VH-VL binders against Protein BCP1 (BCP1). Designs and how they scored, part 17

Target 1, 247 residues: Protein BCP1 (BCP1), of Saccharomyces cerevisiae (q06338)
Amino acid sequence: ENEEEQNGEEEIVNIDFDFFGGNPEVDFHALKNLLRQLFGPQESTRIQLSSLADLILGSPTTTIKTDGKESDPYCFLSFVDFKANHLSDYVKYLQKVDMRLSTFFKTMIDSGNKNCALVLSERLINMPPEVVPPLYKITLEDVATALGDDKHYDFYIIVTRKYEVNFDTDDDTDSGKRNKNKDERSKKRVKADEVDYFHEEDRFFEKYAKIHFESEAKKGVISSYMILDHEGLVKSIDELETEISTW
Short names: E, the ipSAE of ESMFold2; O, the ipSAE of OpenDDE; V2, 0.75 times the mean of E and O plus 0.25 times the DockQ between their complexes.

## First folded at step 9 (VH-VL; framework fv_cixutumumab)

Design f3 (from e3 with heavy chain G27Y; at its last look DockQ between E and O 0.07; V2 from the best seeds 0.00; counts 0 for: pae O 2.3 > 2, placed apart)
Fold by OpenDDE, look of step 9:
Structure f3 (fold): chain C 247 residues (1-247), chain A 123 residues (1-123), chain B 108 residues (1-108)
Amino acid sequence: as target 1 above (247 residues)
Amino acid sequence: EVQLVQSGAEVKKPGSSVKVSCKASGYTFSDYAISWVRQAPGQGLEWMGVIIPIFGIANYAQKFQGRVTITADKSTSTAYMELSSLRSEDTAVYYCAREETRGYDSGSYMDVWGKGTTVTVSS
Amino acid sequence: SSELTQDPAVSVALGQTVRITCQGDSLRSYYATWYQQKPGQAPILVIYGKNNRPSGIPDRFSGSSSGNTASLTITGAQAEDEADYYCNSRDSSGYHVVFGGGTKLTVL
């Protein structure tokens, strides 16, 4: 926040990240802000963020803070039970956002015996990905405790985002010389806009996803939806952790 | 080589049930869905349903809802389609097909098909 | 009913281009998938997504979409291309997969 340009001695500020459970009294406002970041300005208007924040804070949730338990979280991860919250505004939103999700939900409900967690996670842009593996591990432990008997969810629905890397086509259309050669104009190789990840962990989730689909790019942002089984989720996190160790 | 091997031809009486098997090989069974499609003699393709084996979740066409059950055994990499209350109109070739579960934005595409199982319903 | 419709039959001269069209409301939301089926054989995937060809499918096959329509184009039809062609997609509800009625292609 405050770039106080203090000219003084480059004090290496060591920032410690601490993990906390969700606190409805402290985290609500910051959580809403992170949710706005997660869904973006357009989709945020379609979601009751306050209700969603309440839902998250009522679910197994881990937060990361830097200034103690009473400070605003810079990161959160939440596992929201689908069946328990199937009538929630958020689930309704998901059903409306994409028919494929609606189909999946219906199929899941009809099958009756499978449990699903809706995964929501967001962090400030400057948060290092190194925090992600422990974040998931801690939250999974909390879930196991919440469900009892070391149970886990059968599958996880992850909603995330990708972005399109717009290569500046230097259309140096220098206006000047009318030269004749018509033929070269046509091959505008639509440079396949490179899609990149906001969150590195999504690469691994995608790798192990059993179901994966994306929306069309809107203003350079692509919504990505993944469904993972428990094994896939664990493997994703393990591989991420391994990858991080090589950095 | 990726293959789907289906069970042999069946002759059934009206009112009975038929269970067709589809054994998958050459790929990770849990990474794909299995769809069932039938084709009556001289008719077009008709989608019956799909199962995602890893989740054990199946979805059915409305027309067959209540009569069809699709299951999968991960241990044997085999999918099953059971159709009950058979009628003469159920006489058809039944296909299993591998369906990609990734990239659903591309629609539902079945890239590998079984050779089909002929089911004849006759009195 | 989110049905896909196809012409029952089309013909093309050898070496010419033919377009098979599929129409349905669901195609506004979902890509069509195209299958080739020869007599006594299982269907073969030929086009999926925006314009994707599986391995082994000749480049003369291409897919396109516009509005509530999808099209399979064969550029330079060969004798072996004579077959039934089916489009499929998700229905409007997204819950089900639906097939078109099929198009019999005759190569003259």
Scores: ipSAE 0.169, ipTM 0.684, lowest interface PAE 2.3, mean pLDDT 88
Fold by ESMFold2, look of step 9:
Structure f3 (fold): chain C 247 residues (1-247), chain A 123 residues (1-123), chain B 108 residues (1-108)
Amino acid sequence: as target 1 above (247 residues)
Amino acid sequence: EVQLVQSGAEVKKPGSSVKVSCKASGYTFSDYAISWVRQAPGQGLEWMGVIIPIFGIANYAQKFQGRVTITADKSTSTAYMELSSLRSEDTAVYYCAREETRGYDSGSYMDVWGKGTTVTVSS
Amino acid sequence: SSELTQDPAVSVALGQTVRITCQGDSLRSYYATWYQQKPGQAPILVIYGKNNRPSGIPDRFSGSSSGNTASLTITGAQAEDEADYYCNSRDSSGYHVVFGGGTKLTVL
């Protein structure tokens, strides 16, 4: 039993990672910093990050630390209940981002028997993607406890970001010559092969997303918004885990 | 360039239903929402609801919840609004409008409107 | 039940400046959008966001907002500006679109 607890995929990575729940006495400022990184400089100014960090600390949350429980987390994942928090600053932010999100949220409210989680996850750049499958599995167990045995959310709202390959913020020499016959939205869209992911798991989430849309690029950063059902979330994590095993 | 072409005028009896079509052209149908707005004679504009065609999800004004159904057919780039249990006060011009969904920096807005469909409910 | 309030009528002398106002608590959180409608025609968008004009809208049209109030300003009003003007925004829930009652602008 004890030897099984010491064995696992985490033991063979370059450093030992310890998994903890959220710690309201310690994690607040580190979570705010990770949230600022997750949303980037543009979107983070539109969100009350202190309020969101408080929501995270009151929700099923797993952190990863290397220097004990009292140290700052390198990584977190949280599932924030939508219906309990539908009046929060974060939901108000999401409503303003795009009518597609606000319309989906209204269908959750109107259903009466379905709910979704607002998913928030970020890690420092040197954290390997190998932590992601166990991170989700552990945190989903906490969700099941919070909702009741074998319960899960019907849908998951994932907000993340991508970046443009070879972006140059100061080179707009061709912008004045663009064709006026098309919507500006269409003219500014970035081709898929010119973008890459900050989070490898997002490739799999996109594959199974029921709803997926992206912002225009701003200073090389593209905000990405996804809604998955539970089956899609689980399949995404399982496929990521399988892909990792081939690395 | 961008056009919303609506179906023709309808005359209906109380208690029946009407279904108005709105065919879009000149843009990528799935990139925008379609809102439905009505206007009774001599009255103001009244929002009825919106469809997000790419996802097939809709949201309705509280007043019309339970009486209105808004749908979209992506293969024909056409939105539909069906209003049931018609009453004489439902006599109005019914507009469809393309709505920009990306709203944080500019708010959402209806930038292209159909010419309207007159529905007359006579008792 | 109306969450956006507009004066039903406003007059302006030809060539003068007029402001059409729209009031509602939701305007503290959501932009007002402005539409012009002439008799027998569909509305057209004239101002969105804080002060964006679509292509084809004269620069005499501008928008502003503060607190729970949004305004459409027409500088140097012309005869063709005589129309109904509607403000539009979200309701207090943030999920629904709402219109003000409309303002009939008369150019004297």
Scores: ipSAE 0.755, ipTM 0.891, lowest interface PAE 0.9, mean pLDDT 87
ESMFold2 (binder alone), look of step 9: mean pLDDT 90; pTM 0.939

Design f4 (from e3 with heavy chain R102K; at its last look DockQ between E and O 0.51; V2 from the best seeds 0.71)
Fold by OpenDDE, look of step 10:
Structure f4 (fold): chain C 247 residues (1-247), chain A 123 residues (1-123), chain B 108 residues (1-108)
Amino acid sequence: as target 1 above (247 residues)
Amino acid sequence: EVQLVQSGAEVKKPGSSVKVSCKASGGTFSDYAISWVRQAPGQGLEWMGVIIPIFGIANYAQKFQGRVTITADKSTSTAYMELSSLRSEDTAVYYCAREETKGYDSGSYMDVWGKGTTVTVSS
Amino acid sequence: SSELTQDPAVSVALGQTVRITCQGDSLRSYYATWYQQKPGQAPILVIYGKNNRPSGIPDRFSGSSSGNTASLTITGAQAEDEADYYCNSRDSSGYHVVFGGGTKLTVL
């Protein structure tokens, strides 16, 4: 994080990205940091991150590392089984965030035949999107192995974030004038062109989502919730991969 | 102003079914849930269930599970509650209410209510 | 199913302050919502969240919470405040909505 911009000779450092399964002994702290990034400072205080990290590391999870298996991951993807973990702090959090999620969860519980995975993924900002398709493919294979008989989940719940483009952060400095007229801040529907994705894959997930809804923008960040079926997830990844190939 | 307009009063025989409608006027079902709440004469409010119209997904109170069906038609902005196997104890005013879905720890809050539909079950 | 409990009746003198309390385990996790209902009318939302008032609700209405309890306070009760008051919240599972039994407020 603190890379001092030493103006020195741009040494081209070749970085190799390696894929590893989640390692509870190695990845726990780094994973928590990535989770803090994923949820942001406010939401992170509402989640037991340690418990969530344990949950993730106990689930099919793929990490990407650059300095060997004993190094900190720069990226992770996890598929957490909802039914097995329906009493978890994370699920409780999601229930509290939006009733629509709670309602969906209830239907999954009542449905004895359908399975759902809670999808969590985060990466450092400088990670290339090219790693995402293989990340999902590898993890899905692991899931199939874990579930047995090449089974997959029926549904995937993706929690992600979008951001408002040109969100002037400058308003935090002027502490003083509590201008009363905060009420008329017109729900300016952020024009679609004023919103962008932290993760490129979310564009495709959104396209194939069976259910999609967003929170109100808070400090320029929009929480996005998507429910995909397995077909939608696979198509999303395939299209992403295709697009990446055109870059 | 968003209003919920409910269907008229119903008189039903025991064992029959009743279907009450709730139409949203002046707004959409977007970003909201529709809950159904009933109130027997001289009694308190009782939650029956909720539907997310956009998703077409409903949840029910345990007491009514298997006997109540909540549906929604997005094209007409109308929610429906059907209660089957009616008994005298089902005599009540039935309310639909718009419920806000967003808000961490907010629980449940219904900001717009229909005027209620009286359902009388008598032999 | 986690239940919410309320006193069935309370009274307050005109211009005085009254507190209506709701108790339940789910209130440890969720805020209570308060509704006012007058005879022959649909309920009206009066307080939600930490202490939010909808438009049109007088500022004499306020909400608070402590532990497994939530309270609606009317500061300076008016004659028109005579009504039944209901609290609701999600149950402990978070999947269902529950109502309290209601409190009849009499203004003396």
Scores: ipSAE 0.824, ipTM 0.916, lowest interface PAE 0.7, mean pLDDT 91
Fold by ESMFold2, look of step 9:
Structure f4 (fold): chain C 247 residues (1-247), chain A 123 residues (1-123), chain B 108 residues (1-108)
Amino acid sequence: as target 1 above (247 residues)
Amino acid sequence: EVQLVQSGAEVKKPGSSVKVSCKASGGTFSDYAISWVRQAPGQGLEWMGVIIPIFGIANYAQKFQGRVTITADKSTSTAYMELSSLRSEDTAVYYCAREETKGYDSGSYMDVWGKGTTVTVSS
Amino acid sequence: SSELTQDPAVSVALGQTVRITCQGDSLRSYYATWYQQKPGQAPILVIYGKNNRPSGIPDRFSGSSSGNTASLTITGAQAEDEADYYCNSRDSSGYHVVFGGGTKLTVL
C-alpha cells in the first residue's frame, strides 16, 4: 500500500488521494475493519459492527481511496442521523456508557427542532492528518444537501480513542540499572507524555467540546466521547487547518 | 476530591414549594451529571431526575414530571431541585449525587452523594 | 411498585456467606449498581459495573449477574455489614434510573 513517511526523501507522504462517497457494493467489509480498529477489540464486541457499517453506507459518508472507486477505502468520515436511528444498536451502546449521553439523547428525542449526528471516522495509520479538513468540508456539504437548504446538525457526537505512552527511563535499549538514581530529565519525560492521540484533530475537538469524558485505560487504550455544537465543530476544523499550514 | 454540600433542613406548608441546593467542589462542575434521589421515612430510595449543568438540560422521572424543576448555576457550581405543590407525602430526605462512568464496563453509577436535606411538609 | 425486586430482609450468621438478589428484566441489558445504607446516613457505593469495588470497600463484597438477576455477595459477613442494600439500574427505556426496594441485612 503506501510508502512510510519520508522514505522517498520527501517531507510528506507521496500518495494521490481520491475522495469518494460511500459505496455499498464495495466498502462494507473495509468499513467493518476500520470500525474494529476505531473501537478496539473489547468495545467492538459490544457494538454490532455490521449494522453500524450499514448505517454509515446509508448516511452522508466520504471515503479516501488510492486505487480508484472500486478499491477499499483507507479512511472514512460519516454523519449518521440520530433521530432516524435512535433505536439502533449503536445508540444503545452509547446509552450504556454514560448517563450524560442517555440524557442528551432523550432531550433530542423530546425536542421538535433539535437533532444531532453520530460522527464516525477512522483511517489507516499511513493516512496523514492533512486529509482531515477537506474530509470534513466535503462531508458537511453532503450533509447540507441531504438536509436541504444549507442546513446542518445542531450537535455532533464524536467517539474516538487515545493511547497511553510508555517511556523507558533508560536512554538505551538496554533497560538495566541506569535508572536507580533520581533523574529529573527521566522524571519529566515520563510525566509529560502519559497520553497521546491517534487522531490529531481530537486535540481541537476536545478544546471546543461541550462534554468530554473518557474510559479507564484498557491495554493502553482510552475510549473518548465528545459532544460538540456546530460552531465548535467548525472552529475545530478551521484551527486544525491553520495549524497544518505551518507544518 | 469531589464533595457535594447540600442546603439545610426545611419545614414547609402544603401547597408551597421548596428549593434544595447542592454545591459541588472539586473537578469540573460543568461536566457533571447530578441526580436527585429522595427517601421518605421508612421507605426506599426514589430517583427524581438528573441534570447536565453545561447544557442546562434535565430528565425527570415520570412521577415528578410537572412538579419538579432541576436547574444548575455553572458560575457557583451549584445544582438545584425545586418541588412545587408540596404535599405531606413529599416529606423526605432529598439527596444529590454525581453520576460517573469509567466506560462501557462500568456503566453509570452514583459515586459521590450529598448528606441529604430533610424536607418536612406539615400544616 | 419497583421494576427491580429485592427480598425485603435477609439474615446471615457472623462469618458466613450471604447473597442479596435483585431481579428485573432491564438487568439483561444494564448493570446493577449496589449501595449500602446505614440508619440516618447517605448511601455508599459498594459495587458497580460487572464486579467493580470502589476503594475502601472490603474485598469480601462482590457482584455477579445472570439473566435478569444480579447478586451482591458478602463472604465472611461482619457485624458492620448490617445495613440496607439497594440495587440500582436503568428502566426498560434506558433513560430513567430505578432502585430496588432494598434488602435489610441482619448479621446474627
Scores: ipSAE 0.738, ipTM 0.879, lowest interface PAE 1.2, mean pLDDT 87
ESMFold2 (binder alone), look of step 9: mean pLDDT 89; pTM 0.928
OpenDDE, look of step 9: ipSAE 0.757; ipTM 0.883
ESMFold2, look of step 10: ipSAE 0.733; ipTM 0.879
ESMFold2 (binder alone), look of step 10: mean pLDDT 88; pTM 0.928

Design f5 (from e3 with light chain V97W; at its last look DockQ between E and O 0.81; V2 from the best seeds 0.00; counts 0 for: pae O 4.3 > 2)
Fold by ESMFold2, look of step 9:
Structure f5 (fold): chain C 247 residues (1-247), chain A 123 residues (1-123), chain B 108 residues (1-108)
Amino acid sequence: as target 1 above (247 residues)
Amino acid sequence: EVQLVQSGAEVKKPGSSVKVSCKASGGTFSDYAISWVRQAPGQGLEWMGVIIPIFGIANYAQKFQGRVTITADKSTSTAYMELSSLRSEDTAVYYCAREETRGYDSGSYMDVWGKGTTVTVSS
Amino acid sequence: SSELTQDPAVSVALGQTVRITCQGDSLRSYYATWYQQKPGQAPILVIYGKNNRPSGIPDRFSGSSSGNTASLTITGAQAEDEADYYCNSRDSSGYHWVFGGGTKLTVL
């Protein structure tokens, strides 16, 4: 109860964040763990995470580490080329989720003049959203180098997650004396009212997404799927950066 | 809540074309996929193709490739299916349907159907 | 030829349980979706995914799958369940929808 002792023991931690490329010798297992967190317990069982981590390490990828280049990353962003990897396990996963993704991918294969990136990004809960704008800017520069001629992808497919805010406290109380039916409907509405973001950038991605859909909630986790064009991706990051500058 | 309202019945001559409309009301149109499914008299359901209006991209069943064109007008929330070089075998009810997904556990499915447009090809 | 095979007809006594079957290789990879169609009406979704029932569909309808076979089960069949039932899934390419030939359910 002594607030002065707690304040006196609390210190501001100065953590130095460094940006690195993906390191195949070091990052594989940490990336698998971050992917498991990104997709959540249900979706993780439907994706071959080892294969996906290998794709990430062969793609334009930026990691953030606090203890030098040989330490585990706390954050990553990767742009995995769709056409080069169209037969991958991850693409097969996406096709099973939604026929629209299958139609979109078929069009990319058939047309030959447009391409998309499979975007994967995750960070540990203590990583601040302020890292996101530079993370994207650095990694998009790497994409331009990899594609040549300062090119960029035409579209970006983002998979992320949200969580369901649960305010249900009346189940523990066993209330519902007179109008239990109305009370249960009211409690259900309160449970369904609030969904929140693990990734602040997703608020902006959703604003500019051409397609956005979500799974039903499973154990409080909602999978979220988006397709953005390049203009939408850039606008999303610019607006996030502007909002951060006001914090 | 979402409804798909289709255009009225049509009678066509062999060799002509028909264009059926499907207007969405009560929901967001542009990012959905709209499928077209037909049913000849006494026959089963036959998928023809799909459009994703936000991109204007379509995918067609092999049987109809080259004869069908599926388009959309985002400003009016209307999808169109045009079938050319009509034959008597094209006499059918033509449905539009909206696709939906709830993630991996559901995959995609057609949750809202129009009432159908009867197209008769004769004489 | 259809990539999804259904028996063309099945009968059930009122109040009894009936299973309508759909077979195809793509069902090993993709869910079957089930639609009910009554004469003169558009199809109605009755089962999607593993065993999901849309709002308004009675709980006597359920779905299951194993290997290349999907089933629609109606427990305690009612007169209003008399209809045609279609299974729907992906073709072998995964890029196209395909329907089974349909099963006419007669409730005796």
Scores: ipSAE 0.829, ipTM 0.920, lowest interface PAE 0.8, mean pLDDT 88
Fold by OpenDDE, look of step 9:
Structure f5 (fold): chain C 247 residues (1-247), chain A 123 residues (1-123), chain B 108 residues (1-108)
Amino acid sequence: as target 1 above (247 residues)
Amino acid sequence: EVQLVQSGAEVKKPGSSVKVSCKASGGTFSDYAISWVRQAPGQGLEWMGVIIPIFGIANYAQKFQGRVTITADKSTSTAYMELSSLRSEDTAVYYCAREETRGYDSGSYMDVWGKGTTVTVSS
Amino acid sequence: SSELTQDPAVSVALGQTVRITCQGDSLRSYYATWYQQKPGQAPILVIYGKNNRPSGIPDRFSGSSSGNTASLTITGAQAEDEADYYCNSRDSSGYHWVFGGGTKLTVL
């Protein structure tokens, strides 16, 4: 891109964010890309993203777009019904992640009276967190409509990511000096490398999560899994909204 | 360091019930799943069930379904396994174990075990 | 089938390599976990996941998997390695745990 220094007037391009329901005809490819971002390159190979995208688009889903309804979404939130989709590839994937999830799923099936939503959400990095509270509120309303009688899910399973702030990618320097002190640095790497959030809302979700566990860091990325009850989810969103108002 | 401390040995009559406790120390009890595993004399390990204390949700092996109840008290960080309608075949060492998960590639595993509780069922 | 099968007993000479194998359909879908148990003691985790060792477990212990099988390998067996070894995995449903029958390892 030729940096033509056009001294042009900084046209403040006001980007308007619009909320839309999921559109299978328009959103499929963009959704897959966002899913790939959500799970990362490694985990994405273990998940059938196309089938997951279809599942999402068949579920209560809210998207955010900037260029009209026919454009690609920059953000999505979906609540996938667990019971309806308990045989899905995505659920099978989650079952393999942790026994607690497997046990939880089993109990949900056996109880028959509790509902669980599989929460999937991702957005482009430049999307402001201000969009998150309304995103959840809109989607929750849609769910209430879908479930009927203003019902809501009892539990929510959230899959997200965290990252290590000081992940020195230095592995590429082939320089031969076997300095002995690599063993001590590897032990130190397990300690407090400042973990940060890709999504600010995850701070609040963690606070109210009934269960929270994380994977080991892979290439500086940590997979994070949370189970929240409905009250916890609502509180998380409310607190996020409150915090945002202070910005 | 996380430790699981189990209750003492029990001698029970056939038809009675036994309740074994497992107290967790050194960690956040709510973050764990607790499994129960037994071992009859000279036999192998047998998984009985698991509880997620924070939810009070338990899952049981089919063999023990209806006879075993696993509970947890979050306030005391203690898990319980109750086995009813005891038989001579229930004579075994009963272990509680903490389940841990570190991601997809690591899977789940039981990394911390209690020392076991001997339950003897005799007439 | 949610069953895991192991050889009941294997022997290895001191300093030699031994492989203990576990077989079951669930192993196609789930990793095996390996436990060591000595007489009168609780089981100890030795291998989990693809090939992970807990802290304190010697590097002579390794894990592998292929198809419906998982293996624990001890490279350079020591006298202290004489014990019972149990494989463990989720069952086919993924909701329960199952143990193999155990393998008694004798170090000669």
Scores: ipSAE 0.023, ipTM 0.558, lowest interface PAE 4.3, mean pLDDT 87
ESMFold2 (binder alone), look of step 9: mean pLDDT 90; pTM 0.935

